# Ledger of designs, part 243: miniprotein binders against b1l550

Target 1, 279 residues: b1l550
Amino acid sequence: MRLPEELLERARDIHSEAPSHRIKLDRVGSFGLKVPVEFKGFLLLAEADVWVSLPEGRRGVDLSRQVEAIYELSNPPKDPFSLCREAAISLLEKLNYADSSGVSIRFDAPLQDGESLKYYGVEISSIASDEIINKIRVEILGMTACPCTAELIRAYKSSEIAATHTQRSLGILEVSTKAEHPDPDKLASIIERAMSSPLRTYTKRPDEGGLVIRSLSNARLAEDVVREMIHLFLEEFGHLPEDTHILAAVRSMESVHMHDIYAERSFSLDEIRKEISSH
Below, E stands for the ipSAE of ESMFold2; O stands for the ipSAE of OpenDDE; V2 stands for 0.75 times the mean of E and O plus 0.25 times the DockQ between their complexes.

## First folded at step 23 (miniprotein)

Design mq1 (at its last look DockQ between E and O 0.88; V2 from the best seeds 0.73)
Fold by ESMFold2, look of step 23:
Structure mq1 (fold): chain B 279 residues (1-279), chain A 102 residues (1-102)
Amino acid sequence: as target 1 above (279 residues)
Amino acid sequence: SREEYLEYRKLLLEAFKLFREAMKLLREGNPEEALRLLEKAFELAQRAFELAEDDPFTRLALWLMAQIRELQAEAYKKLGDKERAKELKEEARELEEELGKW
């Protein structure tokens, strides 16, 4: 039931009052909104979160204004990076009591894979205050092959036999920067190239054999997958600002174990360059 | 196929355009013309839904169909047809439930 509009004129504006406990809040917003976006020619349904800071002197946030801000910018559908940045800026303009705002947009990004599409996870954010900080997280599945088992079989069975266990592994790259968001396809490519082999959505039997053979010839420890991701990231994105922060990680769902293997490294570009130059 | 996706995209973009125009008409107090556009928009979104080859494309088409039904309900409410408005809100809810299955 919708209440009569006349009551809105009589009622106190609860949100603009001072709270009983004068404590500022860092993030107050609407989470899980569905918004349309256009990513590289594809129209997709994304999930968005929007928020602002709330000063100690204000009791509540105008939630309808927050939701309106992003929806007004979402038709016609536009690229999610522009939507993210523009909505974050619009939130600060519309809710002038806030000293910061943020927008996150999540979607499954299509990537051409032969005759079909495969999908990888993308979450982007823009956080606006005196400056804008852009964040992107990419997650994509690949195949890894264990080098320890491969060496054991080589030494035991025959120099002519190459075998090991293979498994799906989730690769993760997360980047926070004052520059524009890195291209998620390039981040996904870095993750896949660091793995033993990519995964395909649909492969014929000869191609399946080739993927397995490739993974065997490119067996890698989870630790070395993360190291390779970092190397490839620096090669392609080393030009980003020195205070850019990166997280590189892999979670391997080991086929012969009852548990997952996890490896992770976070760093700034300045930090990792100094580390590498010291060797 | 690529050709089917391009047709899907064309249909949805036109549906989004008609939806945007209908929202403006409704704000201007012209619910009859808004409903005319929304019926066309729904037909286009439904055709896109039938062409959708992947789950993400199905989800977007269903979401837009639900949004169109919600706006149709608002338009009928402004015309005083509360029974039709209630039916359309229920259809929107059903479309959103279907969306969650994909």
Scores: ipSAE 0.781, ipTM 0.936, lowest interface PAE 0.8, mean pLDDT 87
Fold by OpenDDE base, look of step 23:
Structure mq1 (fold): chain B 279 residues (1-279), chain A 102 residues (1-102)
Amino acid sequence: as target 1 above (279 residues)
Amino acid sequence: SREEYLEYRKLLLEAFKLFREAMKLLREGNPEEALRLLEKAFELAQRAFELAEDDPFTRLALWLMAQIRELQAEAYKKLGDKERAKELKEEARELEEELGKW
């Protein structure tokens, strides 16, 4: 049943009414939209959230205009970075009562893994107001080997490579900056390099053996992984503005415990540089 | 394979193009021509779906197919063919449900 056009007009009128309580809202929008994107030559279906602020004098947001704004920009499919920025700006133009807008796009990013593709999680966002803030979150699984158990076994049996338990670990890098979005593949690479070894989608037996050996040779605590992520990030992205904010985190799905180990550090580039220089 | 993906990409991009053109035609009050383009777009998207071996590519193809069926339903509704519009809307729903399984 298409609601009569008259009902649509009436619905618009309701949104423009004064609210019962004059309170500003920070974010009002549509979450979980499906939008096509082109990421590094790959056409993908992404999930998108779009929102704007709502002034105290307006009852509701015109949600249809929000959806139209992002879909108009999504065909033909374009890179998610431009889509986020352009959509955020477009939202402010289309919804002139809003003082801020935001767009977030989530998808599994393809990454070349030998002859196959593996995927990592990415969320690309832009928030527009008087300025534009770009945010990117990358999540990728790797493998960690425990150095503590390795040391215990080494102490008991002299071996060049000590046996230890291994587990899957989720590495997270989140970057918020006034600059352009950092390259998510580089962020994923930093996470993988910070872990004991990467994960592979398909391994032949020799490759699997090599992967395990590498992991054992690079045994790292969750804390070590986070510190290494930060170190590698500074080497690759130290040129970003000083007010750039970073979250580096690891969640290790421990194989010997029923619970996960979690470690994180939140910092600005200015803060972490001061910290490192003080030592 | 790379070749298969390139073909997949080509098919989908053409389908998206036709979809955009069809939307324009519908806005201009030409549902008959819009339907012709949408039929072609659906065929291309379906071929892309058949080539897709990986979940992300399958999902995009299914999504586009569903969008095409929805727009076809709208076009038929404008033409006064309510029965066909209902059928196409149901097909769109089925495709969306299939998409939700991936």
Scores: ipSAE 0.572, ipTM 0.839, lowest interface PAE 0.8, mean pLDDT 89
ESMFold2 (binder alone), look of step 23: mean pLDDT 87; pTM 0.888

Design mq10 (at its last look DockQ between E and O 0.67; V2 from the best seeds 0.69)
Fold by ESMFold2, look of step 23:
Structure mq10 (fold): chain B 279 residues (1-279), chain A 102 residues (1-102)
Amino acid sequence: as target 1 above (279 residues)
Amino acid sequence: SREEYLEYRKLLLEAFKLIREAWKLLREGNPEEALRLLEKAFELAQRAFELAEDDPFTRLALWLMAQIRELQAEAYKKLGDKERAKELKEEARELEEELGKW
């Protein structure tokens, strides 16, 4: 049942009142909004979260103004990085009681895979205050081959058979920086190259055989996938600001086990350089 | 195919343009002209839906069709046709439910 709009004339403005408990809130907003974006020539439906900080003396946030800020910027559709940054700035301007704002945008990014498309997960955010901090998380599936089983089978027949089990693995790179967001396609490429083989949407039997041979020739532990991701990231993005923070992770869905394996490392660029240079 | 995607993209961009103009017309108090634009926008979005080859393209087309139905409902509400507005709001809800399947 929808209440009559005439009631709005008699109701108090609850949001501008002081709360019973004067406690500052860090993130108050609208989550799960649907917004259109344009990513590298593709029109996509993204999911967005918008928020602002709420001072201890203000009871509530004007939710309609938050939603309006991002929707006004979303038609015509634009690239999600510009939308994210511009919406975060607009929120601070429109909601002058806040000292920070944030916008997150999530979408499945298309990648060309032969004659078809495959997709990987992207979530970006921009948090605006005295400065803007940009964060991007990329998730993409690949294939890993178990080196322990491969070695066991090799030892059984000495070297005649190249075999092991393979499984799907989810690779994750997350970057937080004062610089512009890194290109998500480059992050996805780093993740795929760190794995035993990429996953393909469609392969023919000769191509499938080559993919299996590559997987066996490049068998890797989940731990070593993470190490390779870090190595490749440093080669391509080592020039980012020294206080840039990175998380590299993999979740391996082990085909012969009932449970997943997870490996993760977080670091700043300054921290990892010191660690590597000490060897 | 690339050619089919380019047509899909062209149809949706024109639909977005018509929606933006219809929204301006609603704010200016011209719901009848807004409805004419929204009917064209819906046809374009529906044709894009038919061309969509992948789930993400299907989802965007369905979402846009739902948004158009909601704007049409608002336009009919401004014209005093509460029954038509209710029908279009229900259609928007049905499109959003269908969206969740893809």
Scores: ipSAE 0.781, ipTM 0.937, lowest interface PAE 0.7, mean pLDDT 87
Fold by OpenDDE base, look of step 23:
Structure mq10 (fold): chain B 279 residues (1-279), chain A 102 residues (1-102)
Amino acid sequence: as target 1 above (279 residues)
Amino acid sequence: SREEYLEYRKLLLEAFKLIREAWKLLREGNPEEALRLLEKAFELAQRAFELAEDDPFTRLALWLMAQIRELQAEAYKKLGDKERAKELKEEARELEEELGKW
């Protein structure tokens, strides 16, 4: 999307003016841009947010330069990790008045599900200043079975596999690190493994039955899911820097209630290691 | 199918290449040659669109088609053909609206 050159010149003069109030802004940019990316061999259209800081002495940001920076880097399409990092750096170079920049790219990531593809939500970000911080957020739906109801039914009627209600649950992992972005497929896998069962796009009856049985045999509270996510994350990504920050969360869309159940834990790797070692 | 996707990918990557070259030509003041490349790029993107079975692939193809139409409009504007430029901009808008439905 090329903005007319004439619009660029007019916008530049206004943006360079002194503001009426000398106040620094943390983030000024363009949100909801469409950019092509290549993710694990898949060409996808993603949404992108690009921003920079604005010093107190400048009225506005040259938004056209921001858009140009990300589009120049997006053709040919490249992996979103590199795109985020390179664009964040490029923004600082092109907008020399900014002391910080950021890029966020969002798309539905394809994941192999047998012979079909399912999708999970991913947001990849990089923030550049004196250092580069890489952030990734993964969201994927799974299924949970309630252990409380299962226990009640077991108490009433002796069964090896107790019936219980099941619901869709959204698992969330957000990681901020000075290291490279963690692999989103691994994060998605952690979330799925932490739940009672994954969801499938297409199930034959026997497969559906198996999925339900697996869920019932692995009944978990929302709290259990979050704890399991953290545990699995530590096993897979415990090598990340100690100052790496993690948010693990689950939202269960309860089938027996009108409201959702939500559980989360925010932590740094050093913090959680100390916590676990103390027990 | 995997084969269909590979063909889709090939078509789009070639279209992206042509768009890059067309952009260069436009900057160099050669809108006529840019238009020839953009026309080819549009054909490739359209073919990719026809191969696309899933939403994410359809969306990318539609988006690329819209971008090509916008660039064509700019090229025609540089050539002084305002009427054709307006038509192409309208087509780009229609494609973007279609993209919004996906």
Scores: ipSAE 0.601, ipTM 0.857, lowest interface PAE 0.7, mean pLDDT 89
ESMFold2 (binder alone), look of step 23: mean pLDDT 86; pTM 0.864

Design mq11 (at its last fold request DockQ between E and O 0.81; V2 from the best seeds 0.73)
Fold by ESMFold2, fold request of step 24:
Structure mq11 (fold): chain B 279 residues (1-279), chain A 102 residues (1-102)
Amino acid sequence: as target 1 above (279 residues)
Amino acid sequence: SREEYLEYRKLLLEAFKLIREARKLLREGNPEEALRLLEKAFELAQRAFELAEDDPFTRLALWLMAQIRELQAEAYKKLGDKERAKELKEEARELEEELGKW
């Protein structure tokens, strides 16, 4: 119900009252908002979440002001990195009782694939308090080959040809940092390169008589893909602040072994450098 | 094609601009002029919808068409035509439902 403005002025402000139980809340907000963004020249419809902390002495959040903070900044459409940062700052300004705010923006990012586009999942966040923490999560589907299946086929057939079952796998990189958000296209590239398998298309020499598919390396386990993601990430982003936090993960979508596989490693840059230097 | 996407983008940016202007007019108490701009914005968004080659582009165009219908409803409510406002809000809901199919 939309009430006349005069009645709204007279209405009791329930949200500014003290609650019956004085308990701080970490995240109170509006989730699943639709917001236009511009990403690398593409206009896209994103899904956004906005939230603030709520102190123990305040009963509720001014929801209209929360939504206003992001919608005022969404036309003309702007890049999601600026939108997240600016909206998170605006939330603290508009809702001055909060000691922190956050904005997350999710969309499928287009990437040129020959004459067509392919898409990967992106979630861009900024969390503001006495500082701003930038977070980005990239999810992209790829293909992995099972080493166990390849060995079973080889042993059974006593063959020069290596073959295995391929699976759809979801690669995940998530980065939290005080620096600017890493470029999501570069994160997607790291995941794709970590998943590249010589087993699918690898051959030393095509000839007229046909193709002999031969492996020069083993098919990769999900664990090995995660390790390769970390290796490639460190090569490209090792310059980020020492307290940058990373999650690298792979989730198998199909499995010959009747079960999906999940592998994950989280770390700070300081932590992983110490670990590597000890080997 | 790239050429079709660039036209799609041009149409939507023009529609976004008209929406900004219409929202300002609504705040200033000029719903009749806002409706004139919103009619133009809807035509541009509809044309962009026809050009959309990929599902994400279709979704944005449909969403924008729904937003324009909601603004038109707000304008008619300010003019006292609650029946027309209700019809336009229902059309916006239908466009958002269609959006979910893509």
Scores: ipSAE 0.832, ipTM 0.950, lowest interface PAE 0.5, mean pLDDT 83
Fold by OpenDDE base, look of step 23:
Structure mq11 (fold): chain B 279 residues (1-279), chain A 102 residues (1-102)
Amino acid sequence: as target 1 above (279 residues)
Amino acid sequence: SREEYLEYRKLLLEAFKLIREARKLLREGNPEEALRLLEKAFELAQRAFELAEDDPFTRLALWLMAQIRELQAEAYKKLGDKERAKELKEEARELEEELGKW
């Protein structure tokens, strides 16, 4: 049933009305939009969230304008970093009642793994107000080997490489900065290097054996992984502004327990530098 | 393979271009010419879908096919062909449902 166009002219603008309660909202928008992006030469379908703030005197946000803003910028597909920034700015321009906007884009990023591709999770965001804050979250699976069990077995049986249990572990790096988005491939690399070994999509038997041996030779606690992630991050990204905020975390899906082990550290670059210098 | 991906990419980028042009034509009140471009765009997207071996590439192709069918439905609606518009909308829905399985 198409409503007659004449009814649209008679309909009040509900969104521009005064709300029953004069309360500002921080985020109002459309979540779970599908948008095409080009990431390092790969055309991908991403999921996007777009939002703006809503002043206390306005009942609702023009959601259609939000969707239009991001779709106009998505054809042709562009890099998700530029898309986030440009869309966030465009939202503020199109919705002049908003004092802040935000865009988040999520997809599985392809990463070269020998002759094949593996994928890691990435979320790229930009928040615009008086300033622009860029955020990136990277999640990638790796493998950890337990040093505690290894030590117990070593104590029981003298071997150069002690057997131990291994598990998949999810590494997380989240960076919020006023600078440009850090390279997610570098962040993924940091996570993989911080673990006992990376995961491979396809392994031949010799390669699998090598992977396991590497893991056993680099046995690490979840806590060790987080500390190593932070260390490697500082080496690679220590040039970022001091007010840059970082979350480093690991979730180990323990093979000997029914529960997961989790470790994290949240910090600014200024804070962590002071901490390290104090030792 | 790299060659297959390059072909896939080429097909999709051309389809995206045609979609942009078709949208412009629809805004300008030229649905007939828009439909010609959209038909070509759909063929390109379908070929890309057939080349796609990996989930992310399959999803994008399916999504684009669905978007094209929706635009075609809009064009037919402007032409007064409500039956064809309904059929194309249903096809778009089916493609979106398929996309949801990936």
Scores: ipSAE 0.611, ipTM 0.859, lowest interface PAE 0.7, mean pLDDT 90
ESMFold2, look of step 23: ipSAE 0.778; ipTM 0.934
ESMFold2 (binder alone), look of step 23: mean pLDDT 87; pTM 0.877
ESMFold2, fold request of step 24: ipSAE 0.824, 0.816; ipTM 0.949, 0.949
ESMFold2 (binder alone), fold request of step 24: mean pLDDT 87, 87, 87; pTM 0.882, 0.881, 0.882
OpenDDE base, fold request of step 24: ipSAE 0.567, 0.569, 0.563; ipTM 0.845, 0.846, 0.844

Design mq12 (at its last look DockQ between E and O 0.71; V2 from the best seeds 0.71)
Fold by ESMFold2, look of step 23:
Structure mq12 (fold): chain B 279 residues (1-279), chain A 102 residues (1-102)
Amino acid sequence: as target 1 above (279 residues)
Amino acid sequence: SREEYLEYRKLLLEAFKLIREAYKLLREGNPEEALRLLEKAFELAQRAFELAEDDPFTRLALWLMAQIRELQAEAYKKLGDKERAKELKEEARELEEELGKW
């Protein structure tokens, strides 16, 4: 049943009222919106979250204006980093009672893998207030090989034969900075290069053997994968502002264990430089 | 292949353009003109769906087809054809359900 339009004229504006409990809220918004984006020539369906802060004196958020902030900017489809940043700014303009806003955009990024594509996870955010903070998280699967088993087999068999167990591992880089978002392809590349070998969508028999041999040549502990990720990150992105925050992590789905193996390190750029200068 | 993706992309970008134009016409109270654009937009999106080689491309095409059906339903409702509007809303719902499978 459609309600009469005259009710709209008489109804209280519930959202602009004061709440019964005057408590500020950090994030009030709409989550799981579907938006189109264009990433490096690919049109993709992304998921977005939009939110604003809510002062203690305002009961609710005008949800329609909040959703409009991102939908108005999403056709024609555009670069997800620009969409994210511009929508966060638009939220503050449209909802002037808020002192901060945020937008998150998630999509599977295509990466060329021979003649086919593979995909890795990307989530970007822009949080706007008197400044803008940009965050990006990249997750990509790779392969790791156990160096302890490889050494035992080498010592037992001749040095011309190498073998060990391998497993899938999820590599994670998360960056929070006042600068523009780092390129997710470069973050994904750092993660893959830190692992024993990449995962492929299709392999032929000679290629399958090559992947196994490559993983054995790059056998690494989860701890060492994280260290290598940090080393490679600093080479590529050491120029970012000193207060940039990074998380580097690996979760290995160990083929011979009942549990995942997990290693992580978080740091700011100024923190890690001081740590390295001590060695 | 790269050539097949470029055709997919071309079809969808034209569909997005027609959708922008149709949305403006609906806001301006011109549902009959909007419907003509939306019919062409749906044909383009459906063709892109048939060309899609990867799940992410299938998802976007299905989502766009559902969005077009929602706009068509709104246009028919403004014209007083409530039966066609209900059919199109149900088709949009079915497309959104199918989207979730991919």
Scores: ipSAE 0.805, ipTM 0.945, lowest interface PAE 0.6, mean pLDDT 86
Fold by OpenDDE base, look of step 23:
Structure mq12 (fold): chain B 279 residues (1-279), chain A 102 residues (1-102)
Amino acid sequence: as target 1 above (279 residues)
Amino acid sequence: SREEYLEYRKLLLEAFKLIREAYKLLREGNPEEALRLLEKAFELAQRAFELAEDDPFTRLALWLMAQIRELQAEAYKKLGDKERAKELKEEARELEEELGKW
């Protein structure tokens, strides 16, 4: 941790000056900071973004204070959920000219995969103003098998399990809520369960065969995966506030095409409940 | 292994504790005592680095080692030893560069 003491005094005078143009800025901060966190017992190095709003009458943000705010809270390492919330609040307290603040923490989350660990991408955020909004984004790779090709092969050659092409697919769940951050492991599980099969870091030959067979037996379009993700999300997290916003998406890295297939749905819990009830 | 990770975790948490204490001592104007703690912290972080087999754990250990070297450089600067401070800053830079490869 660089002690910013000598930089604080010189930077403060310039930042407090009136700007040449009196315009409010929504986000001003430091991006790509490295901060230690403890995630489910694992000590990890995360990347963090910290920002605040800047009023029209102030030239710049005291960036050193922003960095200090998050580093003070990062030793000892703590869970990234608390770190985000506490840092966002601390930023508003330390930078009293700001009406809003935000913290985002990104890392690869360890997930148990048999006797080994695999990783999925997670971004945990909190935005503080008159209220606190918590955001979490989870990205995890899975495998999809194409039902269209399977159907064509089935039509040509009668088999119990039709051959089809498979590909890696990235599943994404993003949740913004006034409630506590949803459990990222549960979100990752939803994505994996929505896929044809999960990916494994290490597979023995029998396990690999089983994985492929599972995929073939559970062939899904990218669209199917997104719908399944939404369905499973509603089952697990339907208790969240109605104004909770969700993005469910899949990017399929197609093996038979040079381009990727992408599908998404953005919705609030209120909206999607109304939609489903109308059918 | 689980046992190796627990040892890794123990080492790093102790290093973090020492760093907090060293930082306090530096603020209080006691760089000599801070350096003693930072040396211990570096040894712990280095041992953790040696135990790390996975990328995330290696990265954290390297990062912590770099942070300790930076704090040591600051302490030496306060003691008036500019040459040693420069050496430690260079070591910190090298560790950060190594971190960037993971």
Scores: ipSAE 0.608, ipTM 0.859, lowest interface PAE 0.7, mean pLDDT 89
ESMFold2 (binder alone), look of step 23: mean pLDDT 87; pTM 0.868

